# VH-VL binders against p40099: the designs that were tried, part 24

Target 1, 211 residues: p40099
Amino acid sequence: MATKQLLRRQIKRVINALDYDIIAAESHTISQAVRSLIASANSRRVACYMSMDKGEVTTGEIIKNLFQDGQEVFLPRCTHTSESKHFKLREDHHPHLIFHRMSSLKMVRDLKPQGPYQLKEPEPHIEESDILDVVLVPGVAFDIKTGARMGHGAGYYDDFFQRYKILHEGQKPLLVGLCLMEQVASPIPLEKHDYSMDCIVCGDGSIHWFQ
Key: E = the ipSAE of ESMFold2; O = the ipSAE of OpenDDE; V2 = 0.75 times the mean of E and O plus 0.25 times the DockQ between their complexes.

## First folded at step 15 (VH-VL; framework fv_cilgavimab)

Design x1 (at its last look DockQ between E and O 0.81; V2 from the best seeds 0.00; counts 0 for: pae E 2.9 > 2)
Fold by OpenDDE, look of step 15:
Structure x1 (fold): chain C 211 residues (1-211), chain A 127 residues (1-127), chain B 112 residues (1-112)
Amino acid sequence: as target 1 above (211 residues)
Amino acid sequence: EVQLVESGGGLVKPGGSLRLSCAASGFTFSDYWMSWVRQAPGKGLEWVGRIKSDYDGGTTDYAAPVKGRFTISRDDSKNTLYLQMNSLKTEDTAVYYCTREGDYEDFWSGYYYFDYWGQGTLVTVSS
Amino acid sequence: DIVMTQSPDSLAVSLGERATINCKSSQSVLYSSNNKNYLAWYQQKPGQPPKLLMYWASTRESGVPDRFSGSGSGAEFTLTISSLQAEDVAIYYCQQYYSTPTFGGGTKVEIK
């Protein structure tokens, strides 16, 4: 078994055994830190994720704060190039992630679980993001020494970052990993296609910056 | 070679209990989600329930007709899947198949197809 | 639950001829986000357990002969045996896994 696969399973085991109250508490702490971080950076266009019930930092409070503070909020949708028309960078029917603008908190709250995975995703007709200042990034594990992030394995975010740089002449948004304390791991092996985080916000409120 | 071998079937009275076992070999049992599917005599296939891997929480799902009466469990150290059947009804009469769910690579996987099946074990509920 | 309906119930086909089995779901099993159909096909020979033939509607399982093909999308699907062989005599089932797994009623394929 590959090192990453083993680590994913180890982390999943720990997270699955974690009390919901612990996740909620850490997520609240992270939300406060993220709010301050975004404010200090004067970021206006923020991509977040719609968190699931368990297994990652919850983002409900983060999203609420973004709207309250006047940021433009974007949420992700899993799609494919034939639908998104991003086939200039990928072959037809290539799975990839895009972000859509949420016009209000109500719009976010009205999202309904859809599909076999019951994901809460924006509708395809919603405006797609262009320039982003910050992307709040989910992960299975984070290395707070190096900024390395281990995803769920599908590579959606790494692919998005790669495409973003291509489309924006090498520029990328600030990548901020949201990390439960139980997701802290070291070392995390990096592959060629992996993107490290510029910042990792942990459940204890600590913020770790990387070059 | 992947092998699934069911055992424990037999004749039981309505209201009785029975425990089925499925011995797995030829693959890393602990890595896979497992399901039970049953087939009444001369009828089609009906999903009974599923248990996820421990890494994915080891949670279980059940079909409505058996929910509250059947319990699925696993012992990864023994490569064995179990189906505890309580409060059995005549309509539970069927061949019960142990099945492996297909490979999944993401955290969001819902339901899946069944890539391997055992030979099945017959459960007959009759007065 | 999604209801799966197969047609016909039984089919008699001459050796070497095409066999066509249809499967209809009460709602679409196509996931728009990944453009995949959550539909599988199984073969069950007499006295044997079901065997997986096809998944994602049209992807053949390893070891399945090329004469088997799956087609369709959304709520209408078809399993085709291009040239029926003697060993293909069986009951065939479609199954959706878009939600709680459900099977079609099966189609019995016999030699004419």
Scores: ipSAE 0.343, ipTM 0.805, lowest interface PAE 1.7, mean pLDDT 92
Fold by ESMFold2, look of step 15:
Structure x1 (fold): chain C 211 residues (1-211), chain A 127 residues (1-127), chain B 112 residues (1-112)
Amino acid sequence: as target 1 above (211 residues)
Amino acid sequence: EVQLVESGGGLVKPGGSLRLSCAASGFTFSDYWMSWVRQAPGKGLEWVGRIKSDYDGGTTDYAAPVKGRFTISRDDSKNTLYLQMNSLKTEDTAVYYCTREGDYEDFWSGYYYFDYWGQGTLVTVSS
Amino acid sequence: DIVMTQSPDSLAVSLGERATINCKSSQSVLYSSNNKNYLAWYQQKPGQPPKLLMYWASTRESGVPDRFSGSGSGAEFTLTISSLQAEDVAIYYCQQYYSTPTFGGGTKVEIK
């Protein structure tokens, strides 16, 4: 636990020191690699995330490309089992993610920042995802040798993957980590319920597969 | 034990400047977001501004009445928080408290509650 | 800015009796996505700085006696002292942190 927190601080210091244009260039390269990956896999239903203004791979181009290429696009909303009425994975009610279908790029661009963190998230009434082919996954750090991922600390994506497997007879979508070169780290300490990526797409355009 | 000790308060004329310091001990200062809160004599509490940890970007936020006149900084090597107060007005007369913001569970930016407070230092702005 | 309104401005309560302090916000401070109310309570004894009592509306800070409890959700909150003690004479403030922090005007609690 102390080791994970130290690694998070280390990575955040590096990323906060990066020039904006470096993040933009790596994000563009990643978007091209992701586009090729999705095309070659003939994937139809793709979950992506809304990137923050800094500190991670930017996803604007990825989302634009998904719509241009005719994909079904799903974006996440942070929620709580007491509000959503989705089943619990723990004794107490807890936070979790729901992915919602975005019908157009305009719908995504019209999302309004809300709440204490000013997040751009889909409205709760919008159609929830069911089957997903690919999930594009954010993180603080990724281990390109093992597929390990260190998240932001709340466990939203690990909860979603476990929930998805329960709902789909043990099946899961392809988990694709999006990683700036500066987010590559080894070793990443894992807990029992931490999900590893099926592949990681890095800022240099490389794609690392794990099986 | 967490301890916050303010210093640098005093009497200053309108338009003048003061620099407040807050010495922190009993916790890992560099990990925490810090705020200044003020209280005019006989009045309630008013948030002044904050500075995030370097880990979370080191950025500052200010209340509207002080924006552009006050600057918050920190020196993690000295465990010290600063408030540079310029272009002081009589309305700035208050006890200034150094405060620590509460625990965080996520990387998200936001505002928090204040779990530890110093004893305060009095700033009087008067002709 | 979210305006915080406390009532009453002052109250006098006999030792051992219940004291109830109300706090209203001009808009909801409940974030439904995490089901948390972004509200804190502070105690300020005469001549002393404020001290944190409660956060997330109802979570008691370490070392705060269990006679203090917080309740409410959305835009309306209460701080309750179930059995007032002499050392509880103070001014009590609520504070929201859903957005730019703002405090209530305070409620002075005295022994009757």
Scores: ipSAE 0.417, ipTM 0.775, lowest interface PAE 2.9, mean pLDDT 90
ESMFold2 (binder alone), look of step 15: mean pLDDT 93; pTM 0.953

Design x2 (at its last look DockQ between E and O 0.67; V2 from the best seeds 0.00; counts 0 for: pae E 2.1 > 2)
Fold by OpenDDE, look of step 15:
Structure x2 (fold): chain C 211 residues (1-211), chain A 127 residues (1-127), chain B 112 residues (1-112)
Amino acid sequence: as target 1 above (211 residues)
Amino acid sequence: EVQLVESGGGLVKPGGSLRLSCAASGFTFSDAWMSWVRQAPGKGLEWVGRIKSDYDGGTTDYAAPVKGRFTISRDDSKNTLYLQMNSLKTEDTAVYYCTREGDYEDFWSGYYYFDYWGQGTLVTVSS
Amino acid sequence: DIVMTQSPDSLAVSLGERATINCKSSQSVLYSTNNKNYLAWYQQKPGQPPKLLMYWASTRESGVPDRFSGSGSGAEFTLTISSLQAEDVAIYYCQQYYSTPTFGGGTKVEIK
């Protein structure tokens, strides 16, 4: 088994064993830090993720705060290049991630689980994001020394970042990793296609910048 | 060679309880997601429930007809899967199969096909 | 839950002839993102447990003879035995795993 696979398994075991209350507490702390971070950066267009029940930082409070503070909120949807029309950047019918604008908190709350994984995703007809100021990035593990992020192996976010840079003349949004304390790991092996975070916000409220 | 051997079946009265076991061998049991599937006499197949591996949270899912009455658990140190059946009903009468869910490397939770099956153990609920 | 419907209920086919079993789902079991059909086929011989034949609608399980093939997409699927053999006498089930697993009612295949 590859090193990354072993690390993912190890981290997942730890995270899945965590009490929901612990995840909730850390997520709350992270939400406060993220709110301040976004405010200080004067960011208006923020991509977030719809958190699962377990295994990552919960984002309900983050999303709520974004709407309250007047940010434009975007949530991800798993799709493919044939639908998104990004076929010139990838092979035909390549699975990848796009973001849709959520018009209100109610719209987010009304999202229904869909697909074989029962993900709460925006509908395909919803406006797709263009320019983003910040992307709040989930992960299995984060290296707070280097900014490295280990995803769940599918490469959705790395692919998105790559496509974003291509479409926006090399520009990318601020990449902010949301990290439970139990997801802190070092070292994290990186491959050529992996993107590191510009910032990592941890469950203890600490913010780590990488430049 | 993958082997799954069920045991614990038998005759029980309505309202009674029964615990089934499934002994697994020939693969790394601790990594496997396991399910129970039952088949009433002369009828088709019905998924009962499943349990994930520990590193994937060890969480369980149940079919609506058995939810709240049945409990799936596992002992990885013994390579054994369990099905605790409480408040048994006559409609629970069936051959119960232990099954391994197919290998599927996805981070997200989902359902899978069943690539290996035991011989099954008969549970009869009757007055 | 997704309802699976098989047809026919019973099929008698001469040795060496083609057997065709159909399976329909109440909704599509194709995931557009990865373009995979979450559909499996099983064979159950008398007194035996089910045996996996196909997954992802058309991928043959290891050890399954080439005469077995799966086709279809979305909500309609077909299991084909190109040349029926004596050992193929069994009940065949389709199963979706797009959501909570559900099985078809089964198709009994016999020799004519």
Scores: ipSAE 0.369, ipTM 0.795, lowest interface PAE 1.6, mean pLDDT 92
Fold by ESMFold2, look of step 15:
Structure x2 (fold): chain C 211 residues (1-211), chain A 127 residues (1-127), chain B 112 residues (1-112)
Amino acid sequence: as target 1 above (211 residues)
Amino acid sequence: EVQLVESGGGLVKPGGSLRLSCAASGFTFSDAWMSWVRQAPGKGLEWVGRIKSDYDGGTTDYAAPVKGRFTISRDDSKNTLYLQMNSLKTEDTAVYYCTREGDYEDFWSGYYYFDYWGQGTLVTVSS
Amino acid sequence: DIVMTQSPDSLAVSLGERATINCKSSQSVLYSTNNKNYLAWYQQKPGQPPKLLMYWASTRESGVPDRFSGSGSGAEFTLTISSLQAEDVAIYYCQQYYSTPTFGGGTKVEIK
């Protein structure tokens, strides 16, 4: 099997060649499956991400549905332990994620692109998450047989999950991977600090559970 | 050894067109993000535009003065970067450099520094 | 666009002495999320293309002599040549890549 970097590049090429309408249709199907999942789990505190222009499931409909259904919605902000004053997981200060509560859909839609990558992220002063019931997790590729996830290489989500477990006596939220059909891959090698999903929701609406 | 060799410069009249080429060697061209940077005679450096690798979507970005007139493309099978210049103005007179962008492992698209430069090719736009 | 301003425009320095080149940006080029300054320095010798010296403000490109160092953060940066050599006669440019790339106007360094 190829290295993680080779697999990541192969999947990106496939995704970048997809018709936008295909991504939109799969994302709509995923949004309906996620809505059902959250309702059946009676979950209230849901972390979601702001989808990028390409390479992943779009999340606009998911976020809209979360507010319509009365969930507490949390969005991520990338930061650095030297700025945030959160504890380090390594010897040197390093990047990490903080999830912040979004009080309304309007607040989400009013987010301004910031920084060299023009990311739409919550402002730092906004209330940080504590307990989360569900985290909707992005990735480049997902293994629907094992729950393995390949991220974009920066390790932000794996750091957050480790950080969350330290803060909550080893407990973690339900980790739900969101996967276009074209992002399904097997096998995906896992390393020491890689977290697996509890379930993966795919572009055809299927939900794959892992213990 | 990384090499970037530009060609195709010359004299053109205002409103004319010219195509520049940049032959690349010594690195995996298909993985690289590439830029054009220009330098008017006796003046400083000005970024013209860039093209990303196909892996990262193959998209282009342009400086405002050239947007809509210049088109950057690449042929990975020939290890060649192109700059198609249309509707040329006297202000476009410059040495045009082919450059390679440096890499960083963030997963978002951004701009970078230019770690390798070609020798440049002169474009003169005058009546 | 972020405007880059260099000073001085020209600098004459005796062999073996220190040369100091300043660069200001019209806004901060520090991204606190990754703690990096999106700033590079280039050297352009007479009749040659530019050559990368520094990136991330203070990281020397491979093959660049130790006498070159970069410092500063946010909106103010300095390139220092600790002991000027004859081969250092060149024009030096700073460049930000926090947004659409822009260059400073250049600083010409000559032997006094």
Scores: ipSAE 0.545, ipTM 0.824, lowest interface PAE 2.1, mean pLDDT 90
ESMFold2 (binder alone), look of step 15: mean pLDDT 93; pTM 0.953

Design x3 (at its last look DockQ between E and O 0.75; V2 from the best seeds 0.00; counts 0 for: pae O 4.2 > 2)
Fold by OpenDDE, look of step 15:
Structure x3 (fold): chain C 211 residues (1-211), chain A 127 residues (1-127), chain B 112 residues (1-112)
Amino acid sequence: as target 1 above (211 residues)
Amino acid sequence: EVQLVESGGGLVKPGGSLRLSCAASGFTFSDAWMSWVRQAPGKGLEWVGRIKSDYEGGTTDYAAPVKGRFTISRDDSKNTLYLQMNSLKTEDTAVYYCTREGDYEDFWSGYYYFDYWGQGTLVTVSS
Amino acid sequence: DIVMTQSPDSLAVSLGERATINCKSSQSVLYSSNNKNYLAWYQQKPGQPPKLLMYWASTRESGVPDRFSGSGSGAEFTLTISSLQAEDVAIYYCQQYYSTPTFGGGTKVEIK
């Protein structure tokens, strides 16, 4: 088994054993830090993720704060190039991630679990994002020494970042990893296609910047 | 070689209890998601329930007809899967198969196909 | 739950001839995010447990002869035996795992 696979299993084992209250507490702390970070950066267009029940930082409070503070909020949807029409950048039927604008907190709350993974995703007809200031990035593990992020293995976010740069003349949004303390790991093996984070916000409230 | 061997089947009265076991070998049992599938005599296949691996939380899921009556558990140290059946009904009469769920790289997947099956053990619920 | 319907209930085919089994789901089992069909096929011979033949609708399990093939997408699927052999006499089941696993009613394949 590959090194990344072993690490994913190890982290997942730890996270799955965590009490929900612990995850909630750390997520709250992260939410406060993220709110301040976004405010200080004067960011207006923020991509977030709809958190699952367990295994990652919960984002409900983050999303709530974004709407309260007047940011434009975008949530991801897993799709493929045949549907999104991003076939110029990828082969046909290539699975990839796009973001849709959520018009209100109510719209987010009304999202229904769909598919075999029961993900809460925006509907395909919803406006797709263009320019983003910040992307709040989930992960299985984060290296707070280097900014490295280990995802689920499917490469959705890395692919998105790559496509974003192509579409926006080499520019990318600020990549902010949201990291439970139990997801801190080092070293994290990186491949050529992996993107590191510009910033990692941890469950203890610490913020780590990388240049 | 992957092997699954069920045991514990037999005759039981309605309202009774029975515990099935499944001995697994030929693979890393602790990593596997395991399911029970049953087949009434002369009928089709019906999923009973599932247990995930410990590193996936060891969570269980059950079909509506058996929820609250059946319990799935595992002992990784013994490479054994269990099905505790309580409050048995006549309609629970079936061959019960132990099955391994197919491997899929996506950690957030819900359900899977069944790539290996035991020979099954017969449970007969009758007055 | 997703309801799986197979047709026909029984099929008699001459040796060496093509056998075709159909399976329909009450809703699509194609997941748009990965473009995969969450559909499997099983073979069950008399007195034996089911054996996996196909998953993701068309991916053949290791050791399964080339004469077996799966096709279809969305809510309609087909298992084809291009040239029926004596050892292929069995009941065949489709199964979706898009949500709570459910099986078709089975198709009995016999030699004509």
Scores: ipSAE 0.028, ipTM 0.661, lowest interface PAE 4.2, mean pLDDT 91
Fold by ESMFold2, look of step 15:
Structure x3 (fold): chain C 211 residues (1-211), chain A 127 residues (1-127), chain B 112 residues (1-112)
Amino acid sequence: as target 1 above (211 residues)
Amino acid sequence: EVQLVESGGGLVKPGGSLRLSCAASGFTFSDAWMSWVRQAPGKGLEWVGRIKSDYEGGTTDYAAPVKGRFTISRDDSKNTLYLQMNSLKTEDTAVYYCTREGDYEDFWSGYYYFDYWGQGTLVTVSS
Amino acid sequence: DIVMTQSPDSLAVSLGERATINCKSSQSVLYSSNNKNYLAWYQQKPGQPPKLLMYWASTRESGVPDRFSGSGSGAEFTLTISSLQAEDVAIYYCQQYYSTPTFGGGTKVEIK
């Protein structure tokens, strides 16, 4: 509770003090490492997020590379079980993510900022994902020794992973955390509903695998 | 007890400048997102702009009528919010309120409601 | 910008009677992703700054009497004072925070 909030504040202050060229260089290095990881795993169906301008790894190059390399690309949309009519994981209706298939890089580039947070998200009627091979996962902080991830606090990705497992007989996709070097932290307090990464790709290009 | 106290209002000619201050107490100022809201005499309320906490990057947003002319800043060591007003126009005449945003989130964008207001300071722009 | 329209402009109500204030937005202020209405209500008494009354359309701020209630969703909202008291004489404003904040024009509530 208090320790997570303090760590979030610490990491955000560090990230906001970084020169943009440092974030861009780390994001480029990460994109190259991710490209190699996906090629070596022969993965076809890849979920990725739309990065904001600050506070996280930028994903523009990653998404471009996915299309160039012939992967099926899926992007997230924030929704609510009362709107989506998907099943609830808690007593009351609650927020969750749906990934939608993007048919082209142009379709991604044509997304417009929407809502109170100006998010670029797929439209609701676009084909939803089913089986995913890899999910590229954002976070505020990552523990490269354990695979622990600290998210932004809304629980969207942890909810999606639990939902996915229910729908697929306990199976899950490969969870790949994308991490600026400045987002590496240890220890990260894990709670009951927090999912750990299968690997973490860092700003120096290193890939850290976990069991 | 949360308190917000504005100062620096007064009479100024069109094209002139003023700097408003807001002294804050009774809460952790450095964690708060802050706004300025104005009210022309006998008229309704108009949002002017905001500044986020330092750990959210200290970024500012402005209403279109004041963008490029007004600058919001903060000094967390003094618990003070500032509004620098340049190139003032007669339509800028208003009571200016210092406000705190309620239930703010750790997002890089977003607007909220205003849970505490100062008493206001009058700015009159006239020839 | 989202335009907020209040009705009526003024309202005269007998002590102990119900006062009803309407607020309409030019666009929905419901964010379906979190199921929240980005709408607040403020009370401004003569010679005083505004005071927060409601947020998320229907959540009463701490210390606000329970005779004040908010309702509505999407683009149409209502503030109700179930039994008007003398101290409730004020101008009431709605405000959206779905995007760049904008306020309604206000509703003056007076004793009949």
Scores: ipSAE 0.475, ipTM 0.798, lowest interface PAE 2.5, mean pLDDT 90
ESMFold2 (binder alone), look of step 15: mean pLDDT 92; pTM 0.950

